VH-VL binders against q9umr5. Designs and how they scored, part 147

Target 1, 268 residues: q9umr5
Amino acid sequence: SYKPVIVVHGLFDSSYSFRHLLEYINETHPGTVVTVLDLFDGRESLRPLWEQVQGFREAVVPIMAKAPQGVHLICYSQGGLVCRALLSVMDDHNVDSFISLSSPQMGQYGDTDYLKWLFPTSMRSNLYRICYSPWGQEFSICNYWHDPHHDDLYLNASSFLALINGERDHPNATVWRKNFLRVGHLVLIGGPDDGVITPWQSSFFGFYDANETVLEMEEQLVYLRDSFGLKTLLARGAIVRCPMAGISHTAWHSNRTLYETCIEPWLS
Key: E = the ipSAE of ESMFold2; O = the ipSAE of OpenDDE; V2 = 0.75 times the mean of E and O plus 0.25 times the DockQ between their complexes.

## First folded at step 7 (VH-VL)

Design v23 (framework fv_mavrilimumab; at its last look DockQ between E and O 0.80; V2 from the best seeds 0.00; counts 0 for: pae E 9.0 > 2)
Fold by ESMFold2, look of step 7:
Structure v23 (fold): chain C 268 residues (1-268), chain A 122 residues (1-122), chain B 111 residues (1-111)
Amino acid sequence: as target 1 above (268 residues)
Amino acid sequence: QVQLVQSGAEVKKPGASVKVSCKVSGYTLTSLSIHWVRQAPGKGLEWMGGFDPRDGETVYAQRFQGRVTMTEDTSTDTAYMELSSLRSEDTAVYYCATGPYEILTGWYFDLWGQGTMVTVSS
Amino acid sequence: QSVLTQPPSVSGAPGQRVTISCTGSSSNIGAGRYVHWYQQLPGTAPKLLIYANSNRPSGVPDRFSGSKSGTSASLAITGLQAEDEADYYCQSYDSSLSGWVFGGGTKLTVL
């Protein structure tokens, strides 16, 4: 009698990473159909995010069709951006809970092992030269790179994040906002000890201003203008913020206390 | 739930090759990153190689490069490690192991096979 | 010889705290690489104890903890019990060897 759960993984990830989460769901909600989408695994997770959104859309359609009462999404790291785009582009999604598990929802401005591997001579202060180019936008990491010191380049060059945030004029903005607002609950999970999401408040739609001071969700222009529905969703009481300290980026889906506190209540 | 079951013990002569199998059950092989670790009697653990998702290919430890081949058969969910030109110092227990396929974790192994003893006679 | 140096043995009485060090260099732990820890009983496969410096997998008691600072990592065991008698290995990545390395191992004896 529980709604099906769809899990979307992050960069260089696989279904094995969610083995503990699946165990927790089975223990507390026996009989729940859980599908971990094993698309764009490994290096394929570097493909442009719109390409990934297209592929994941095709995979979720039959699952949602089989469950007219609704489904839940649990989306980890980069996967949370894929899921938010899905909620915007799907006219007919039936998602009740969208659980965003330490996802860079307002973007990323931090040095990571992948950036060093992919661009070995770069650091966060100069990566905009690569990411805000047509070639750079072919990489998923650059699709949500958000350099607070080059916001004009971000707004003009971003092929993904600036669009799903409604930070650029585009003809689909009204339809995407309407689609996103059909979600029942938006559950935001993250914490200060994550170590990867930079700033960690990006998981809660917070982000740096030009001075690298973190502004919270309610201080962001995308919230104030309600460009994709955050203000409306918060006013409905549909946004749940569940921060938890002491959890590193790779451990969000394997901590029982986090599951019981932040995830389980939303898996009706 | 997930299990790694390895092939049985082997006795080989110097100069021969050995091929150890590692059968995966409970998950598909393509969802796992299989690595191989050996341990000589009374000695420590030694990483031999494994799939590196950052490179998208198998990486071999330098001291074994040219002597080791790691392959996978997805139709049977079985991984293989073949070590050639065996020497007596290759006598060891050979483990297959796996861990989360995650970009930010330096590889760690939370699931191990039972081990396969390979003895290279003098 | 290992690029990650561990003491060959440590000992402690039941109830005590022991610490096992794992000393690396700027080509591994000092480059920001993660450290993982394994416990091995004789005749058995290693068991993951700590991953990504300080995370404890399900089923590992909270008396085991890990930390990392500079070029070194440390495994701490509090409330020492007889069942903790085992070999302990640290693991990390080393750029100079272009591969994953284990420490030489530490035999823990419970007195």
Scores: ipSAE 0.006, ipTM 0.587, lowest interface PAE 9.0, mean pLDDT 88
Fold by OpenDDE, look of step 7:
Structure v23 (fold): chain C 268 residues (1-268), chain A 122 residues (1-122), chain B 111 residues (1-111)
Amino acid sequence: as target 1 above (268 residues)
Amino acid sequence: QVQLVQSGAEVKKPGASVKVSCKVSGYTLTSLSIHWVRQAPGKGLEWMGGFDPRDGETVYAQRFQGRVTMTEDTSTDTAYMELSSLRSEDTAVYYCATGPYEILTGWYFDLWGQGTMVTVSS
Amino acid sequence: QSVLTQPPSVSGAPGQRVTISCTGSSSNIGAGRYVHWYQQLPGTAPKLLIYANSNRPSGVPDRFSGSKSGTSASLAITGLQAEDEADYYCQSYDSSLSGWVFGGGTKLTVL
């Protein structure tokens, strides 16, 4: 039998967003128990990510308990960060494949429609004033806002991304790293035509330097310092990078070719 | 398979109210956002309103504000659209519809009910 | 008097290419809003044909294509078939109305 699959949605999504993915899984892996967690849907997905992590944790713990052989996680967009944090705080998770589906794993720094909706009068260049305030950190989007021009503010004010990345020292960094390293495979999916994740390389732990030059994962301090285990995972062959062009952000969970190429191989 | 099943045809007098139901199956209503679109005979599609997940509330088209009420019964997975002060111009097929929400693309409707004909006549 | 303007009718012979235009304004398509298209066969509910300007849902033949430029969008049908005879509607969001809007619809006749 196939291992259960747990799906975590992105910003403003619901379980309905993954109806095609469910169809694909059912067709290619019949009998797979797929659970799309219908938590923090819609506007509720704007709640602080740590709150979401707690909620999703409560939901996945029973599922994991019933699947002693392990489970797979498919986490889309913002959900990918939620899942990474989830795996960091859980010392007893049994995740085989963690599939990060077009997630801003290294943060977001772009003028997207999400930002325009929340902050219609703000540009990414000055959003740090809002996002790195206590008030701003009450919104999920700000929890992974990563301004390359205000690194000091990011490191000190980011209540989520900086912590799960181990970029800011905290007493749980070692334990979180240990927990995250329990994952069997980290499957990173994204692409240049995403249109939302900015830069798109963030889905592969790439990100801007101070000059907005995109550096790859291996050039990031979090990798070089192995602050949460990326270097270790890569060394053991546990990181899979699956870039794909021609896919918009809204289509990552619905594209058949993408599923067959990047997702299906890791559901067995 | 997800389906939207609407209530049967209605015949109403001018000034009366009509309440059309839309029952969801295959998914829970809480996981869907139901919108309503009507179509007068031989005419085009007209959006009436629907739930906006960003605002967490139902939004109505301006022309129907004050006259239309959209509600949901999660216990029965049924959405309702009530239109009051009916007039002959309200004669139309009324559709409930849903689709995925995306901040970029907004609403598009990939699932429709079969439609409910509402006739307003003296 | 739809917010989005479509030609009331278009026609073509089998195998031909036809296009249906959807003209908006700066408050909808011109504002960077996406356009969606629906096909409505006689006596049936609308069916999603194109979403997000140019994407085809599963089951929609590749002879249907959508595009957007400026304040207008276009639906193209190649290899026209008898079964394509239907009404077609574009849809977008209008900021001035704070709501979703449809085009007036285009009746496609296959000659």
Scores: ipSAE 0.345, ipTM 0.754, lowest interface PAE 2.0, mean pLDDT 94
ESMFold2 (binder alone), look of step 7: mean pLDDT 89; pTM 0.922

Design v24 (framework fv_mavrilimumab; at its last look DockQ between E and O 0.01; V2 from the best seeds 0.00; counts 0 for: pae E 11.3 > 2, placed apart)
Fold by OpenDDE, look of step 7:
Structure v24 (fold): chain C 268 residues (1-268), chain A 122 residues (1-122), chain B 111 residues (1-111)
Amino acid sequence: as target 1 above (268 residues)
Amino acid sequence: QVQLVQSGAEVKKPGASVKVSCKVSGYTLTSLSIHWVRQAPGKGLEWMGGFDPRDGETVYAQRFQGRVTMTEDTSTDTAYMELSSLRSEDTAVYYCATGPYEILTGYYFDLWGQGTMVTVSS
Amino acid sequence: QSVLTQPPSVSGAPGQRVTISCTGSSSNIGAGYYVHWYQQLPGTAPKLLIYANSNRPSGVPDRFSGSKSGTSASLAITGLQAEDEADYYCQSYDSSLSGWVFGGGTKLTVL
């Protein structure tokens, strides 16, 4: 039988968004038990990411316990960060494939329609004033806001991304790295036509430098220092990068070609 | 650290107008939604109006429409509230308030000015 | 007179638990709009205490908690302290008025 699949949604999403993905999985992997977690749906997805991590942890623990052979995680958009943190704090997870579906793994720094909806009077250039303010980190989107022009504020104020990245020293960094390295495969999916994840390379742990030049994963300090295990995972052949053009952000979980090319191979 | 600093106390005659200022520091005014709330002595908070970032316009409480004008000077990062045809009942502390998360949380005020006492007496 | 209804006063002894209710309608709290709470110490400007029903800003003790159900919201204060003596206001948005609305305020006395 196939390993169970757990799906974690993104910002303002619900389980309904993954109806096509469920169909694809059922068709190609009959008998697969797929659980789309309906936690922190809609506006509740704005809650602090650590709170979400705790909630999702409580939901996945019993699923993992019933699947001694392991499970697969499909985590979309913001959910990808939740899942990465989840795997970092769990010393007993049994995740075989962690599929990060167009997630801002290295953070977000973009002027998108989504951002304008959330912050209609703010541009990305001054959003640091909000996200790194005393109350900014109470909102999920600010938990992974990564301003390349205000690295000091990011490193100091980011209560989530900087920690799971090991960019800011903390007592659990070594243990979190060990836990995350328990994953069998890290499947990174994203593409240039996403339109939301900015830069889109963030889905592959690429990101802006201080001049807003996009550097790849291997150029990032988190990789070079192996702060949470990226270098180790790459060395063991555990990282899969699957870029795809022509897919908008809201279509990653519904595109058949993307599923067959980037997701399905890792559900066996 | 973002601060809202309001103008000093005012004493006005009935029928006169008062204009209270609210200067923003540590943040750009254009990135904030300034609202005005007043409080009569010993009474509760009353919303007067403010900028709605969703609509991109200033909205006034129905009670004050026609008497209140809220403006902004972006060059000085200062917001203004002018109330005309003053009555004794307008005697109150007037606050400017804002929050950076209005659209996210349904418009709460996380920053407040120190308040401006306006006394209307003959 | 206020769109949101609060009890005019509540009291409790140090260490006790007190609750302040905020009753709205289908056009504000019942419509799904967030409820926020403010604390106003004597002679000072209001301070944000709870935002979005149940969230505490940095610096607000976990003794303060908020909840929302139906057309009503509630502020709970556990381990009541003398410094908690203040006026408390709930606030939301009303679609019928197209504006922000406050409760009438509740004076909390610590006995």
Scores: ipSAE 0.011, ipTM 0.510, lowest interface PAE 7.6, mean pLDDT 90
Fold by ESMFold2, look of step 7:
Structure v24 (fold): chain C 268 residues (1-268), chain A 122 residues (1-122), chain B 111 residues (1-111)
Amino acid sequence: as target 1 above (268 residues)
Amino acid sequence: QVQLVQSGAEVKKPGASVKVSCKVSGYTLTSLSIHWVRQAPGKGLEWMGGFDPRDGETVYAQRFQGRVTMTEDTSTDTAYMELSSLRSEDTAVYYCATGPYEILTGYYFDLWGQGTMVTVSS
Amino acid sequence: QSVLTQPPSVSGAPGQRVTISCTGSSSNIGAGYYVHWYQQLPGTAPKLLIYANSNRPSGVPDRFSGSKSGTSASLAITGLQAEDEADYYCQSYDSSLSGWVFGGGTKLTVL
């Protein structure tokens, strides 16, 4: 039988968004137990990411307990950061494939319509004044906001991303790295036509330098120092990179070719 | 497979109320945001109200404020729209509709009920 | 009057290209809110045709395309076919009304 699949949604999202993905899984892997977690839907997805991690942790424990052979995670957009934090804080997870579906793994530095809705007077160049404050860190978007022109503020103020990336020293870093490395495969999915994740290479652990030149994963300090295990996973052959052009941010879980190419092979 | 199945046609007198039901099958009601859209004969689509994820509550279009109530019964997975003080101008097909909770793309309705004809005549 | 303005009708011969406009304001399309398009065949519920400006749901032919610029959006239909004869509606969010709005609709006639 197939391992259970757990799906974690993104910002302002809900379980209904994944109906096509569920159909694809049921067609290709009949009998697979697929759970789309119905937590922090819609506006609740703005709550601090550590609160979301704790809530999702409680939801996945019984699913993982029922499946001693392991489970798979499919985690979309903001949900990919929740899932990576889950893998770090859970010393008892049994995740085989962690499938990261267009997630801002190295952060976000882009103007979007939802940022205009939330912060109508702000642009990406000045949002650091809000996000790198205690008040701003109460919003999930600010938990992974990464202004390449204010890295010192990011490193000191980020309550989430700088910690799970091991960019700021903290007492849990070695334990979190150990836990994350228990994953069987890390499947990274994204593409240049996404239109929301900025830079889109954040989905592959790439990000801007101070000149807004994209440095790929292997050029990032967190990779070179192996701060949370990326270098170890790559050397193990456990990282799968599956870029695909022509897919906008909202279409990643509704594209059959993307599913067949990048997702299906990892749902053992 | 998710379906929205609406109650049957209604004929009402002016001043009465109508309550249209929308039963969700293939998914739970609490995982969907139900909206109501009406269409008078030969006219365009008109949004009446629905759940707004940015405010976390039901929002009613201004022209229906005070006359419309939208409720849900999670034990039967059924949404309801009640329109009171009916007028001849309220003769229309009433649709329930839903779509993803995706604030980035705005709300779009990719699943519609079959429609309920409400006729208001003297 | 509709918040989003569409031409009442448009026509074209089979095989031609037609464009349906949707003109909004600074409180909707001009504020950056996405535009969605629906097709409604006679006697049926509306069907989603384009979402988030330009995305096609599964089963919608690629001869349908959408775009947005400034305060306006457009639906383009190429290779016009008889079955394309329908009413077409655009939809967006309007911040001044705190709600979803539809265009007045465009009847497409295939000659």
Scores: ipSAE 0.005, ipTM 0.536, lowest interface PAE 11.3, mean pLDDT 88
ESMFold2 (binder alone), look of step 7: mean pLDDT 90; pTM 0.925

Design v25 (framework fv_mavrilimumab; at its last look DockQ between E and O 0.68; V2 from the best seeds 0.00; counts 0 for: pae E 11.5 > 2)
Fold by OpenDDE, look of step 7:
Structure v25 (fold): chain C 268 residues (1-268), chain A 122 residues (1-122), chain B 111 residues (1-111)
Amino acid sequence: as target 1 above (268 residues)
Amino acid sequence: QVQLVQSGAEVKKPGASVKVSCKVSGYTLTRLSIHWVRQAPGKGLEWMGGFDPRDGETVYAQRFQGRVTMTEDTSTDTAYMELSSLRSEDTAVYYCATGPYEILTGWYFDLWGQGTMVTVSS
Amino acid sequence: QSVLTQPPSVSGAPGQRVTISCTGSSSNIGAGYYVHWYQQLPGTAPKLLIYANSNRPSGVPDRFSGSKSGTSASLAITGLQAEDEADYYCQSYDSSLSGWVFGGGTKLTVL
């Protein structure tokens, strides 16, 4: 039998958004128990990510307990960060494949229409004033805002991304790294035509330097220092990078070709 | 497998009210957001209202504000649209619809009811 | 009258390529909101044809494609077939109206 699949949605999403994904899984892996967690839907997805992590943890623990052979996680967009944090705080998870579906794993610093939608009166160059304030960190979007021009503020004020990345010292860093390393495979999916994740390489742990030059995962300090286990996972052959062009952010969970190429191989 | 089934055709006098129902099957209504779109005979589609995730409330098109009410009965998985002070120009097929939501996308509708014809005549 | 402007009608012979334009403004398409397209056969409810500017739902042939640039969007149909005869509508969000809006619709006739 196939291992259960747990799906975690993105910002403002609901379980309905994953109808096609469920269909694909059922067709290619008949009998698979797929659970799309309908927590923090819609506006509730703006709540602090640590709160979301706790809620999703409560939901996945029973599922994992009933699946001693392991489970797979498919986590879309913001959900990918929730899942990474989830795997970091759980010392007893049994996740085989963690599929990060177009997630801003290294953060967001977009000056896109997406940003305009959420913050119509703010530009990305000024958003640090909001996001790195105490009240700003009460919103999920700000929990992974990563301003390359204000690294000091990011490192000191980010209450989520900087911590799960191990970029800021904290007493749980070693344990979280150990927990995250329990994952069998880390499957990173994203692409240049996403239009939302900025830079799109963030889905692969790439990100801007101080000059807004995109550096790849292997050039990041979190990798070089193996602060949460990326270097170790790569050395194991446990990291899979699956870039795909021609896919907008809203289509990652509904594109059949993407599913067959990047998702399906890791559901067995 | 998910379906939206609407109530039957209605004939109303000017000034009256009409209430159209939309029953959801194959999925839980609480997990869906139902929108309403109408189409006058030989005319285009017109969005009437639906849920806005950013505001956490049902919003109505400005044209219908004060005259339309959208409600839900979760116990029966049925959504309702009531339009009051009916006019001849309200004669149209009324659709309930639902679909996914994304930040830039907003709502797009990949599931539609079969439509309910409402005729307003003296 | 419609916030999004479409040509009232277009026509083409079988096998030809046709395009349907959807012209908006800075408060909708030009503001960065995605455009969706619907096909409506006579006497039926609309069917989603394109979502998020250029994505095809399952079951929609490759002959249909969508694009967006500036304040306008376009639906292209290649290899026109008789069954493509229908009304087509674009949809987006308008910030000035705080609501979703449709184009006026385009009747496609296959000659």
Scores: ipSAE 0.100, ipTM 0.689, lowest interface PAE 3.5, mean pLDDT 93
Fold by ESMFold2, look of step 7:
Structure v25 (fold): chain C 268 residues (1-268), chain A 122 residues (1-122), chain B 111 residues (1-111)
Amino acid sequence: as target 1 above (268 residues)
Amino acid sequence: QVQLVQSGAEVKKPGASVKVSCKVSGYTLTRLSIHWVRQAPGKGLEWMGGFDPRDGETVYAQRFQGRVTMTEDTSTDTAYMELSSLRSEDTAVYYCATGPYEILTGWYFDLWGQGTMVTVSS
Amino acid sequence: QSVLTQPPSVSGAPGQRVTISCTGSSSNIGAGYYVHWYQQLPGTAPKLLIYANSNRPSGVPDRFSGSKSGTSASLAITGLQAEDEADYYCQSYDSSLSGWVFGGGTKLTVL
């Protein structure tokens, strides 16, 4: 039988968004237990990411306990950051495949319709003034805001991304790396036509340097220093990269070709 | 499969009220953003109101403010739209509709009820 | 009347391309809000055709496409077929009205 699948949604999102993905899994892997976590939906997805991680942790514990052979995670957009933090903080996770579905794993530096709604007088060039403040860090999107032109502020103020990346010294870094490395596979999905994740290569642990030149995963300090285990995972063949062009941010979980190519092979 | 099943056609006199129901099956009502859209015979679609996830509240289109009320019964997973002080121009098909709870993608109506004809005549 | 302006009708022969425009303003499409498109066959509820400017739901053929530029959006239908004869509506959000708005609708006739 197939391992259980746990789905974690993104910003301003809910379990309803994944109805097509559930249909694909049921057709190709009948009998698979799929749980779409219906927590922190809608406006609640703006709560600090550590609060979300705590709540999702409590929800996944009984699912993982009932499946000693392991589970799979499919984590979309902001949800991919929640899932990566779960893998770091859980001493007892049994995740085989972590499937990151167009998630801003190295952060976000892009203007979006949501940002004009939440911070109407701000643009990406000045949002650091809000996000890198104590008040700003109370919003989830600021927890992974990554302004390449204000790296010193990012490293000092980020309460989430800089910590789970091991970019700031902290006492949990060694334990979190050990926990993360227990994952069987890291499946990275994204593409150039996403339109929201900026740069889109953030879904593959790429990101801007200070000149807004995209450096790929292997050029990032967090990879080179192996601060949370990316270099180790790549060396053991545990990282799968599955880019696909022509898919907008809203279509990753509702495109059958993407599912068959990038997701299905990892739902053992 | 999520479905929206509406109550049957109604005939009302001017000045009366009508209450149209929309039963949700295959999903929990409280996790959907139910909207109401009407269409007069031979005319276009007109949004009447619905849940706005930015405000976390039901928002009514201004032209219906004061005579439309949208409510929910979570014990039966049924949404209701009540329109009061009916006039002949309120003769229309009334739809309930829903979309994903996803403000970053923009909300749209990918699931519609079958429609409820409301006729207002003497 | 309609905040979003559509032509009242368009027509085309089978196999041809037709385009339906949706013209808004700085308070809706021009403010960056998404445009969605619906198809309505006679006697039926509307059906989502295009969402978030250019995305097709499962089951919608790739001969339907959407685009947005400035204050306007466009629905294109290539390889026109008899079953495409329907009414088509665009939809967006309008900040000045604090609500959703539909275009007036376009009747497509296949000759």
Scores: ipSAE 0.005, ipTM 0.524, lowest interface PAE 11.5, mean pLDDT 87
ESMFold2 (binder alone), look of step 7: mean pLDDT 89; pTM 0.923

